# Ledger of designs, part 27: VH-VL binders against q8rwq4r167to367

Target 1, 201 residues: q8rwq4r167to367
Amino acid sequence: LALEDIDGSPSFLEKALQFIEKYGTKIEGILRQSADVEEVERRVQEYEQGKTEFTFDEDPHVVGDCIKHVLRELPSSPVSASCCTALLEAYRIESKEARISSLRSAIAETFPEPNRRLLQRILKMMHTISSHSHENRMNPNAVAACMAPLLLRPLLAGECDLEDDFDGGEDNSAQLLAAANAANNAQAIITVLLEDYGSIF
Below, E stands for the ipSAE of ESMFold2; O stands for the ipSAE of ESMFold2 at other seeds; V2 stands for 0.75 times the mean of E and O plus 0.25 times the DockQ between their complexes.

## First folded at step 15 (VH-VL; framework fv_belrestotug)

Design m06 (at its last look DockQ between E and O 0.42; V2 from the best seeds 0.00; counts 0 for: pae E 16.0 > 2)
Fold by ESMFold2, look of step 15:
Order: structure tokens, then C-alpha cells, then sequence
Structure m06 (fold): chain C 201 residues (1-201), chain A 123 residues (1-123), chain B 108 residues (1-108)
């Protein structure tokens, strides 16, 4: 699984998540501000070559991009198309209490345990960062904007949005509007999961 | 410091076109989308469209489709809004506004606005 | 397209009073993606509130936002002289982005 190496020790991803939870809370723009892509790749290579611990003096923006790098490189989306569909249906419930209950049920009833554990772990880090928004300027919506495309890839790819219809042929404006709405939905779903993390998980 | 500086006021006749510039500074121009919003005298705000300055992607509100064109010049960090076939109801103050979020995400709200450019359309 | 209807159109109050401004959406606004702006004559709008209830940097505590779904409220707990202006709501739950018609807060 993405959180543990074969020998059961914490993976690179888990260690990066722990680092951000401890050292990223006061860093303005954490998870949003990009780092040098070659530095991120170098740090990943250093881990693979034996530098398996993050130290407190490392640049949090590099570590944040290491998290994103690992999520991009996962062999499958952290949340499957059917799971994205379940989240989208639950999210569209207008009553806040009913929406939270439906999101909790969707996660508990439709997610395979490894995928639920991974999503829950990533959201825990994101929740911790967003709980310090007055210091880092990353509220739940901002952290969701940065991370939702990595977590809900099938939704952004149009593989689970049941209400989108592109049967209008070459209408580029309609296709772009549908893509923007899908991105908005992905961000909104993750935002609700962050705002009500303790109730949902 | 983020700053959006727009070109000066314009007076136009019906049927003409106008091109308003918006020069950005104080941030990486290509990392944030730019919006255009107008306001008729004594009236509310009206969203016109958006441009992604890195790739040049544009999307226009339906009301302006076919009359508005957004372009950019990355070498000068400048966005341009051109509105054609002007009519008297196009008299307004035109604002550029910076999207708060990074370029790859849905626009949220506008944390910085240009000073506005008054366009007057009269016979 | 989501239409935002603000009420009242004009709110006549004295300094020190509480102002309550309403913004009603024609459809539910996803995740309460709603912002409030203040605009004084001859100036560009100024962001006050985002995500329905979060204050922008540097905005004093007397400004608060609330609401979800289709009904949103901006409250100014104690009007200061500089708060007499026009206020607009804006949704970003879906494209096209739309603004309310505005509420003018004026000295009674």
C-alpha cells in the first residue's frame, strides 16, 4: 500500500505526510506553492538511494511536492471512478446534515479498505494544514483546490460525472464548461470532507 | 505587491471596438487566471470572461460570446480585452481582476482588481 | 446560470447599528462558494468574505458571513463611518460566475 513499504515500515509518502503535519502548518502557501521539479525528483531519488528520513531543515515546499509527485505516480487513482460517482451523488444533497451522513455512508460502504485508508490519511494531513489557515493562508477550499485533482482523477476525466452530456458535437464552450464544473465539484467534495473530517471518518 | 494597471478612459461611437489593457506586476503572471468584469453607471457587476495567460485558454460569458476577445502578451505581463460592435449599453467601467487560486483550478474569488477603465459609447 | 438576488436594495442606517444583507441564489451554490465585496464610489471592489464565512486578510471582525445552499447573509455588527458603501455577493460554485445586484448601505 502507498503508506507502508513491503517490510511494514513507513513509506516515503507516509514520512512526507508526517513532515508536513509537523513543519508545514506555519508555511504560507504550503501545498499550493510549487517547488523546483528537479529538486523534487532529486529528493525522491535520494530516498530511493538510502536517505530515508526527512530532517527538520528541509524545505517544506519540496516535501509538499514530493507528496504530490507520489500521488501522481500511483498506478491507479486513489479514488476509483465508482467511488467518485458515489461521492458526487452524496455531495449534491443540499441539507448539510444529510450530505455529511451520505458522504460517510458512501466512504464506509463503497470504498475498498486500502483506498479508504489512503484517502483518510491524506485528508488528515490536509485537515491539519487547513486548521492553521490564519497562519499559512490555506483554508479547506484552498488545500482542496491543490489536492483534489490528484485524489479524484476519474471525476476530472469525466469518467464518473453522470449529469454531463457532450452529445452536442463540437461545442467547445460546452465541453470547457463541463470540465470546469467537474473541477469545481472535485474541489467542493474534498472541501466538505475536510470541513467535517471527524464526522465523516 | 500585486498590482493591476489598466489603460486610460475611452470614448467610442456605436459600431466601433475598444481594446483595454491590464498590466500585471508583483506575481508570476502565467500562474494565475485573469478575469474581466464590467459595471454600467450606477449598476452592479457583470462577469465577462476569463483567460489563462500561460496557455491562452479563454472562456466568455454567453452574453458577450462573439463580441469579446481576451488575449495576452506574456513578455509584458499584459492582458487585453477587446469588445467589438459597441452599443450605448456597453458604456461601463471595465475591470481586470486576478484569480486567487493557481492556474489549474476552478476560479474562486478576486483578491486584486485593476483600477478600472471607463468606456463611453455615444453618438 | 445561477442568479443572485440581493436584498434590500438600499439599507439606511446610522453608525453603530447592525447591518444585515441578504443574498439569495436561484440554485444551490456548491460548497458555499460565495464571496462578498465592498465598493466605494470611484473605487474597485474590495474582497471582504470568501467561502460564505471566511474573512479575507485584513478585514475586521465586525464583518461576518453566513449561509449555505441558496441563502447567504453578510452581517456588519457595528457600522463604522467607512462601512457606508455598496456590497455585492458573488458565486463561484459554477460557471458563469455571477454577481448580485448590490445592496447600498447609506447614512440614515
Amino acid sequence: as target 1 above (201 residues)
Amino acid sequence: QVQLVQSGAEVKKPGASVKVSCKASGYTFTEYWMHWVRQAPGQGLEWMGIIDPSGGFTYYAQKFQGRVTLTRDTSTSTVYMELSSLRSEDTAVYYCAKDWDLEDYFPQYFDYWGQGTTVTVSS
Amino acid sequence: EIVLTQSPGTLSLSPGERATLSCRASQSVSSSYLAWYQQKPGQAPRLLIYDASDRATGIPDRFSGSGSGTDFTLTISRLEPEDFAVYYCQQYGSWPLTFGGGTKVEIK
Scores: ipSAE 0.000, ipTM 0.468, lowest interface PAE 16.0, mean pLDDT 84
Fold by ESMFold2 at other seeds, look of step 15:
Structure m06 (fold): chain C 201 residues (1-201), chain A 123 residues (1-123), chain B 108 residues (1-108)
Amino acid sequence: as target 1 above (201 residues)
Amino acid sequence: QVQLVQSGAEVKKPGASVKVSCKASGYTFTEYWMHWVRQAPGQGLEWMGIIDPSGGFTYYAQKFQGRVTLTRDTSTSTVYMELSSLRSEDTAVYYCAKDWDLEDYFPQYFDYWGQGTTVTVSS
Amino acid sequence: EIVLTQSPGTLSLSPGERATLSCRASQSVSSSYLAWYQQKPGQAPRLLIYDASDRATGIPDRFSGSGSGTDFTLTISRLEPEDFAVYYCQQYGSWPLTFGGGTKVEIK
């Protein structure tokens, strides 16, 4: 499980999420500002070699990138293609109240338990960060922009039922527009989940 | 300290091409997208396009499609903007600007700008 | 594509006065993703406000942003001599990115 090691103890990902919830709330640009790639890889290796706890003096930007690294390296998306389709269908409801209700229903009723648990856990960290936006400059939209591509991979890959325009030939601009629309939708979905977190979860 | 340093001013004839460079420093070049924006004399800002330096992904405003090409050299942390088939209306200051995004597909606001490169197209 | 219309085109004021700049979008800007920039002659634009209301690093408290949907406002509570410049709004709630036409704040 992504959140637990075999013995039931917290995984690297869970420990990093806890660190960010505790030490990242006042850090400007947390989850958005990059750390050095080699430093992130070094920290992951240190965990594998026995440094299994984060200490308060570690750089929150490095820990945030460790979270992204783990999510990027997962063999399957935290949200499957069918679950992304369900979220997209619910998101497109124009009434705000009905949209929130439909998103809640999609998550509660459609997601396999491991996927729902992982998504909800990551969203909890993101919600905590976005609740301190006046200090860290990371409102729900900014946090969603950074994280949605890692959470909703099938939507970005075009594996969901999106309405596409049809062209007579191969066109880099048309493919780019489809990718941009998918990215806009992914961010918007996660933003709604963060803004109405208590109502949805 | 984030810095975007652009190449110097250019004077070109109609029909020629211009290639402007933008060298980035003070951050991890491949983790942030780079935009290009121009400003004609006495006019407002006009977005031209975007490049992801890590993979080379590009997206251009429709107005410039077919004339603008964005490329990068990750070994020198440099983005290049080439505009072809120049016309007098292409006379402008051209800016590179750093996106705040972290390799996602959603462009954001521009927290750092290059100093600008003046391109003059004269007959 | 979202078109941003700024008004007024020129705002003539004295130091110490309050400036109010408007930016109207042709359709709703998702999640209020709107930025404001300041530009002086011969200089690159400088980020002032992002996400409609959040000040960029180093921007004084006299600059504030507000609004949502299609109507956004930049307010400078008390103009300083250094604030006479052109101001642009920019949306990033939907692709592609677009800028407003600018509002020049000039000394009366």
Scores: ipSAE 0.000, ipTM 0.464, lowest interface PAE 15.9, mean pLDDT 84
ESMFold2 (binder alone), look of step 15: mean pLDDT 91; pTM 0.923

## First folded at step 16 (VH-VL; framework fv_belrestotug)

Design v01 (at its last look DockQ between E and O 0.73; V2 from the best seeds 0.00; counts 0 for: pae O 3.8 > 2)
Fold by ESMFold2 at other seeds, fold request of step 19:
Structure v01 (fold): chain C 201 residues (1-201), chain A 123 residues (1-123), chain B 108 residues (1-108)
Amino acid sequence: as target 1 above (201 residues)
Amino acid sequence: QVQLVQSGAEVKKPGASVKVSCKASGYTFTEYWMHWVRQAPGQGLEWMGVIDPSGGLTYYAQKFQGRVTLTRDTSTSTVYMELSSLRSEDTAVYYCAKDWDLEDYFPQYFDYWGQGTTVTVSS
Amino acid sequence: EIVLTQSPGTLSLSPGERATLSCRASQSVDSSYLAWYQQKPGQAPRLLIYYASDRATGIPDRFSGSGSGTDFTLTISRLEPEDFAVYYCQQYGNWPLTFGGGTKVEIK
């Protein structure tokens, strides 16, 4: 229900995504540049109090952070631990064509439909932004870096690697190395999903 | 605005230790990793290691393992690099460097650098 | 450990000329996790390029990066006086993080 209210109308998240697709494409650093946290929280409260439409004169950086705020506050990750594991396995395939095919299969066959719809919808907004990188300076790599931690939370938490390479990590050095590798993997997976969006979805 | 301000130049004898500070401002100190990179005179750049200021976890390049110690003081937003058993080959400019300005991601390339601290090791 | 070899060591050119700098990795750099820096005497390095081809904020469009796998290139399409400096590549696909030995771009 992340994209729709109970009556089928667009949710706050869906409206914010639409705003960014319409008004964010020409904004330098969109999705990367932070807004004031208190302004973001106030805008969320204003929505709950009846200001249910975004107007063209609202700050796109605030709306972008509203999207991130909603994703952070979801009770469970947009992509579950088992789905992150499936994406990571597919991503590790070295052949580009086989990798894309495996990513498509993992999404189609492993994801619950609500999670697949949510991921696809967010990636659509991200794809739109990255298609205007000459204006906004946000290419697929940059957009993926900003959003991957919010989409693939279990991977960043060490909950989905098959080899449990975080297991037995009493060594402080091993923990930081594993975190760095997880961050790179999350960014890389989302970058591929963006660059090959049409082939995957 | 992100700013990294390092302590002043040091002159040391072989066998001594040096401790360089790097005071951070303009961002949430505990949410970003801090790296250390050195550059010997006329030479290239060499990564020494990294600290996560939130918990104090560290990773050191193997060359410096056992000689380098990274610590932090969250109350002053300061990281410290201590290098022990100094040799003449440790003469270099030492930099602290911050990864990209993204609260949720650590991309491990550096858009913010301290001004550098020259450490000279001579008899 | 991934060793980065930059070539040439020195590139002597005149203002207005095109500069092409090479960085070769001893093994494939995953997902093009490769950055380029500019360093002038007495200054800290300045980030130019990340992800092999993405310009950092405020970097002029005469700087471009390309390449993947083991072979990466920094191109300066038309050298300006302020571009005469030392350039370093850096990989961040695997720890330890490593830098190339540098290419000095100097006035002919």
Scores: ipSAE 0.515, ipTM 0.798, lowest interface PAE 2.2, mean pLDDT 88
Fold by ESMFold2, fold request of step 19:
Structure v01 (fold): chain C 201 residues (1-201), chain A 123 residues (1-123), chain B 108 residues (1-108)
Amino acid sequence: as target 1 above (201 residues)
Amino acid sequence: QVQLVQSGAEVKKPGASVKVSCKASGYTFTEYWMHWVRQAPGQGLEWMGVIDPSGGLTYYAQKFQGRVTLTRDTSTSTVYMELSSLRSEDTAVYYCAKDWDLEDYFPQYFDYWGQGTTVTVSS
Amino acid sequence: EIVLTQSPGTLSLSPGERATLSCRASQSVDSSYLAWYQQKPGQAPRLLIYYASDRATGIPDRFSGSGSGTDFTLTISRLEPEDFAVYYCQQYGNWPLTFGGGTKVEIK
């Protein structure tokens, strides 16, 4: 499980999420501002070598990028291609109430339980950050923009086609349009899941 | 420090073409899309199209399809906009504009603009 | 293509007054993909608001955005002398990207 080590103790990812929930809420631009990639890699190595706890004096931007690094390196996307398709289909419902209900149903009915728990856990951290937007300037839209590419990788890769949005491989201009639409859809889906977290999970 | 510096003003005859340059600095040129927007005298803003500098892929607004060409030179971090078959209504200020700072996500609103290039088409 | 209609075309006010600028879309703008810009004569536009309500870096608290669907509003709570300019809305929910016709906020 991405949140637990083999012995049942919290994983690197879970510890980093807890750190951000505790120490990231007052940090301007948290999850948006990048850290040095070499510093992030060093911190990951330090964990592997025995520094298994984050301390209060560590840079929250480094820890935030550790979360992103782990999500990029997962052997499979937090949300699979079929699950992304289900979310996209539910999201396209125009009525807000019906859309939220359909998103809830898609998550409950199509997600394998480990993937649902992982998504819910990451969204919980994101919800905590966005609830402190007056201090950190990271409202739901901003947090979703930073995290959606990591959570909905198949959507950004064009692997979640709806029947009416078929994309041809040879058309150069269609590729940019498809990428722009996928980016907007990914950000919008995560924003709704974040804003209506309690109703959906 | 992000900076977009455009080439100087142009005066052209109807039927000619114009090529405007936009040199970027202060960021990784290939990681962000570059848009072009024009503004006729006393008028609002009009989106013309976009280029992804990493691979050179482009998308053009339908109004300009067949007349506009966007290209780039990654060695000089420069985007070029060429508009052909010029008409008097193409008289405008032409801007290049960079997307926001989100890698791999292009929010398509513009925080950084070039200074603008005035193109005048006169008979 | 989504057409953005701004009203009023011109808004004549005095410093210290509240300005309310309207932007109406011809169809729903998904997820509030709506930005606002300020433009002064001879200058490029300046981003004020994105995602309908989020202030860009360095934009003062007196600027606020609201709305969803087809109806969006920019509010300047107390006009300062530097706020007299033309304001444009822009949608980025669908291509082509489109701008409103502008609202000129001028000193009375």
Scores: ipSAE 0.483, ipTM 0.788, lowest interface PAE 2.3, mean pLDDT 88
ESMFold2, look of step 16: ipSAE 0.098; ipTM 0.656
ESMFold2 (binder alone), look of step 16: mean pLDDT 92; pTM 0.938
ESMFold2 at other seeds, look of step 16: ipSAE 0.439; ipTM 0.769
ESMFold2, look of step 17: ipSAE 0.387; ipTM 0.742
ESMFold2 (binder alone), look of step 17: mean pLDDT 92; pTM 0.937
ESMFold2 at other seeds, look of step 17: ipSAE 0.446; ipTM 0.772
ESMFold2, look of step 18: ipSAE 0.418; ipTM 0.759
ESMFold2 (binder alone), look of step 18: mean pLDDT 92; pTM 0.938
ESMFold2 at other seeds, look of step 18: ipSAE 0.434; ipTM 0.767
ESMFold2, fold request of step 19: ipSAE 0.262, 0.445; ipTM 0.691, 0.772
ESMFold2 (binder alone), fold request of step 19: mean pLDDT 91, 91, 91; pTM 0.936, 0.936, 0.932
ESMFold2 at other seeds, fold request of step 19: ipSAE 0.423, 0.398; ipTM 0.766, 0.757
ESMFold2, look of step 19: ipSAE 0.427; ipTM 0.762
ESMFold2 (binder alone), look of step 19: mean pLDDT 92; pTM 0.937
ESMFold2 at other seeds, look of step 19: ipSAE 0.334; ipTM 0.713
ESMFold2, look of step 20: ipSAE 0.388; ipTM 0.750
ESMFold2 (binder alone), look of step 20: mean pLDDT 92; pTM 0.939
ESMFold2 at other seeds, look of step 20: ipSAE 0.341; ipTM 0.719

Design v02 (at its last look DockQ between E and O 0.29; V2 from the best seeds 0.00; counts 0 for: pae E 10.5 > 2)
Fold by ESMFold2 at other seeds, look of step 16:
Parts: C-alpha cells; sequence; structure tokens
Structure v02 (fold): chain C 201 residues (1-201), chain A 123 residues (1-123), chain B 108 residues (1-108)
C-alpha cells in the first residue's frame, strides 16, 4: 500500500504529498523545477535514518522530487497497461460530457482498488497545486506534463497505444512518433482528470 | 564544454540530396535528443525533426516527412541529416541543436546549437 | 500544432531604450513552456529565456520574460549595442515544436 505503512500511519509518499499540498501552493514552478538528484537521494536516506517527518523549512522542490522518485521506483506502474488502455479509449470520446463520464467509469470499473486510491491521491495533490496557478505558475496542463510520464508509464512505453503501427519491421521513426503522440495523449488525459477532478472522483 | 560542430557548406542541383553531419562533444551523446532546424535566407526558424541518439528513433515535422532522414553514429558522437529531392526552396542554413531536459518524450527547448551549414540549391 | 505569432515584425530603437517583444500562441501554452532566442547575423540562435521567465546561464538580467496562456513578452530593460538582433519565441508545451516568425530589433 503505497500511501500507508503496515501500521496504518502515513507513508513517506503520503507525507510528501501532504507537504506539497500545504507548502507548495505558492512555490513558483513546483513539480516542474527539478532538485539535485543527490540531494533527493540524501533526503530519502534521512527518512530511513529516523527523520520521518517533513518540516516547514525543507525545500519544496526537493520534496516534490521525492514524490517523483518514489513513483519512478515503484515495482509496478501506478496505472497498469490495461488501465492506461481504458483511459485512452475513454479520452478519445469527442463529447466532453461523455468523455468525463467514460473516464469516471473506466477508473471505477477497470482499476484495482489500490491503484485507484493511489491515482486519486496523487491527482488530489496535483489538483491543489494547479488551483493556485496564479501564484505558482503551474496550471493543470503544466502539472500534467510533469507528472503524466510517471503515472501512465505503460502508455509511454507503447504497451497500450491504440494507434496501430502497420510497419512490419522495427521502424525507428514510427516508434518515436508513437512515443511522442503517447506523451501528448498522456499529458492530455491527466489534464482532463485534473480539470474535472470533482466530477471524475 | 558542450560543442556541436557541423560539416561545411554544400551546393546542390534540384533533385539531388544532401547529407549534413553534426559532431557532438562535451556531454554524454546518448542522453540527449538532437534536433534539426533550418532557416531560409531572410526567414525565420523552422523545426525539421529530432533523433534520440541512444536507439536512433526519429520524429519528423509533417512538412519534411518522406524527404528527411536523421541517423547517428554513437562511436563518433555524430548525427547526420539527409534531405532528398532538393528544391530551390530548400536553400537555407541547417542547424543541429541539443535539447536541455532529460525527460523522455516531452518536447524541449535548445540550450546549444551547431554553427550552421549553408545548403544552396540552384541550377 | 501551436502557431506562434510575434509582433512587431521590426522594432527600431536606440541604445539605452527599453524593448518589448510580443509572442502570441494560437492555443494556450502555460508560462512554463515558452523559450526565447537571440540571433545575430551569421550566427546560430542563442537561448535567452526558458520556462517563460527563467534566464539561461550567462544571460544578463536586462533580459526578462513574462506572460501566460497565449500571451508572452520578452523585455530588454536597457538596450546595449550587442542586443540589436532578431529574437524568436519557441513553444515546447506540445509536439511538434514550433517557433515564432521573429522580431528584428534594429538601431534607429
Amino acid sequence: as target 1 above (201 residues)
Amino acid sequence: QVQLVQSGAEVKKPGASVKVSCKASGYTFTEYWMHWVRQAPGQGLEWMGVIDPSGGLTYYAQKFQGRVTLTRDTSTSTVYMELSSLRSEDTAVYYCAKDWDLEDYLPQYFDYWGQGTTVTVSS
Amino acid sequence: EIVLTQSPGTLSLSPGERATLSCRASQSVDSSYLAWYQQKPGQAPRLLIYDASDRATGIPDRFSGSGSGTDFTLTISRLEPEDFAVYYCQQYGNWPLTFGGGTKVEIK
């Protein structure tokens, strides 16, 4: 359970999400600007050594990258390949009302409960940040661009893109084009989930 | 110091092809994408396409699809741009440009540029 | 694709004056994904600003960027002789990458 330790207390990830929700809303470029990789790794190690709480004086960019680090290091994708396929199919519906309804249904019906909880929790933090875009300059599209590759890993890997590559061989231009289209789609899907968060969750 | 060094100027006739090289140094060649941008005389910048040097995967602007080919040689840290079926409108300076960010599959901005290669297409 | 329209096409000013250059996008590009370049005759473009407002390494503080949504601005607070050049905006919010048509800043 990525959000809770075995005793039911908040995990490192949950604590980092809470920190960003409280202290990240006024930080320009939060979730977009990277921190030093060594500094992020040091903070993770400090948690293991007993510094189990984030304090108000910590650098929000480091904490934001701790979130990204944990998501990258999860043993399986936060959203599975079949779930990515369901989201992509729902997203491609042209009617906005039907699209939102289909996204809600895909999440409710296709996602295993732990994956749905994780996605919803991360999107809640992202929604909070994007709601303060006048202060932090991170609107829904910007937050989605930074986070979608971490959330929809199978889509970026080409494991669930429904656009068929008819080339029978390994065409490097078709593969990179598919990856670029997948990145645009991943960003767009997460943007819709953020903009209509209350309707979807 | 990051450096991108391009091959010399070319003069071609319509219908021919041209191959421009871009040799990279001062960074890990396979960790950053390489873009190509051209500029016709008195005109603005026009993005042509990109190659991921680690695997050789490419993405081309629609205008150049079918005429441009990007390749690389990792042993020499060199990217090649080949443009076929040349027309007078292809007369331009061609630049290679390194993107800045390590993030996969997201569009980027360019922190370093080659010196440019002038390609002239005339009869 | 996102079309970037720069205005004015030419800006005629004297050294010491403030220059204000506009870049307008055909659809929203958040303020994090817009870059500005300077290009002098016979030279490659030089990155000035990324993420709409962040100066690239070695760029003097007289260059500043601002804007959000569809409207972005490059400001040169006090023109130096070396600042007379062409300036381009470029978006990287979505594929494909696109450039504006350029604004030439020339001596009056």
Scores: ipSAE 0.012, ipTM 0.551, lowest interface PAE 9.1, mean pLDDT 85
Fold by ESMFold2, look of step 16:
Structure v02 (fold): chain C 201 residues (1-201), chain A 123 residues (1-123), chain B 108 residues (1-108)
Amino acid sequence: as target 1 above (201 residues)
Amino acid sequence: QVQLVQSGAEVKKPGASVKVSCKASGYTFTEYWMHWVRQAPGQGLEWMGVIDPSGGLTYYAQKFQGRVTLTRDTSTSTVYMELSSLRSEDTAVYYCAKDWDLEDYLPQYFDYWGQGTTVTVSS
Amino acid sequence: EIVLTQSPGTLSLSPGERATLSCRASQSVDSSYLAWYQQKPGQAPRLLIYDASDRATGIPDRFSGSGSGTDFTLTISRLEPEDFAVYYCQQYGNWPLTFGGGTKVEIK
């Protein structure tokens, strides 16, 4: 129900995604530039109190942070730990064509349909923003950097169980490298899903 | 406004150690990694290592492993770089540099640099 | 470790000319994680370009970056007097982070 309320009407998240698709494409640094936390919280509260529509004169940076707020507050990650592991395994394939095919297969075989729909919907907004990078300065890598931590939380938390992620008994340098690699992998995975959206979904 | 202010120039003898400070202001100190880069006279830039100030985890370039130590003091928003067993080829300007972070993602390019600290190693 | 080779070592040009600086990596740089810096004498480096082609805040549009894989280019479309400096590329696709040797852009 992340995208729809129980009555089938668009949820807060869906309305915010639509706003960004309509009004965020020409905003420099959209999704990257943070809004004031208190303003974001106030806007969320205003929605709950009856201001159910975003208007064109609202600050796109606030609306973008409303999206991030909702994703952070979801009770579970949009992509589960097992799904993150499947994506990472598929991503490590060196051939581009085989990698894309394996990513498509991993999504089709391991994702529950609601999680796949949610991921696909968020990637659609991100694709729209990155398609206007000449105006907003947000290319696919930049958009992925801002959003991957919210979409692939188990990967960033070290909860993806891969054979090469063992860190027991290693020094602090190895732990820092593992954290940096997890972050870079999350961004890279989302970048490929974004750039090859039509081939994957 | 982001500022990185480094300690003053140092003159050291071979075999000694040097400890350079880098005080950060204008941003949340613990959210961004801090890198150290040096530049010998007339030479290019050389990456030395990085510290995550939130937990103190570090990664060092192999060339400096065993000689460099990065530490931080979160109460003063300061990173320290200590280089031991100094040699004449360690004569250089040493820079601290902040990487860029959006959310939980740590970018690994440097958007702000300290003014540099000259370390001269001579007898 | 990825070695970055910049060419030419020195580029002698006049104000108003177009400058083209090359950075070649010893192996592919993942996701085009490459930055360019400008450094003037006695100053710290200044970030110009990140992710191969994105201008940093406050950088004029005469600076542009391009490239992928192993070959990257910084272009200054019309040199201004303040653009005569040394330029470094830096990769962050693989650990350890590495810099190129620099290209000096000097007045002819």
Scores: ipSAE 0.000, ipTM 0.543, lowest interface PAE 10.5, mean pLDDT 85
ESMFold2 (binder alone), look of step 16: mean pLDDT 92; pTM 0.933

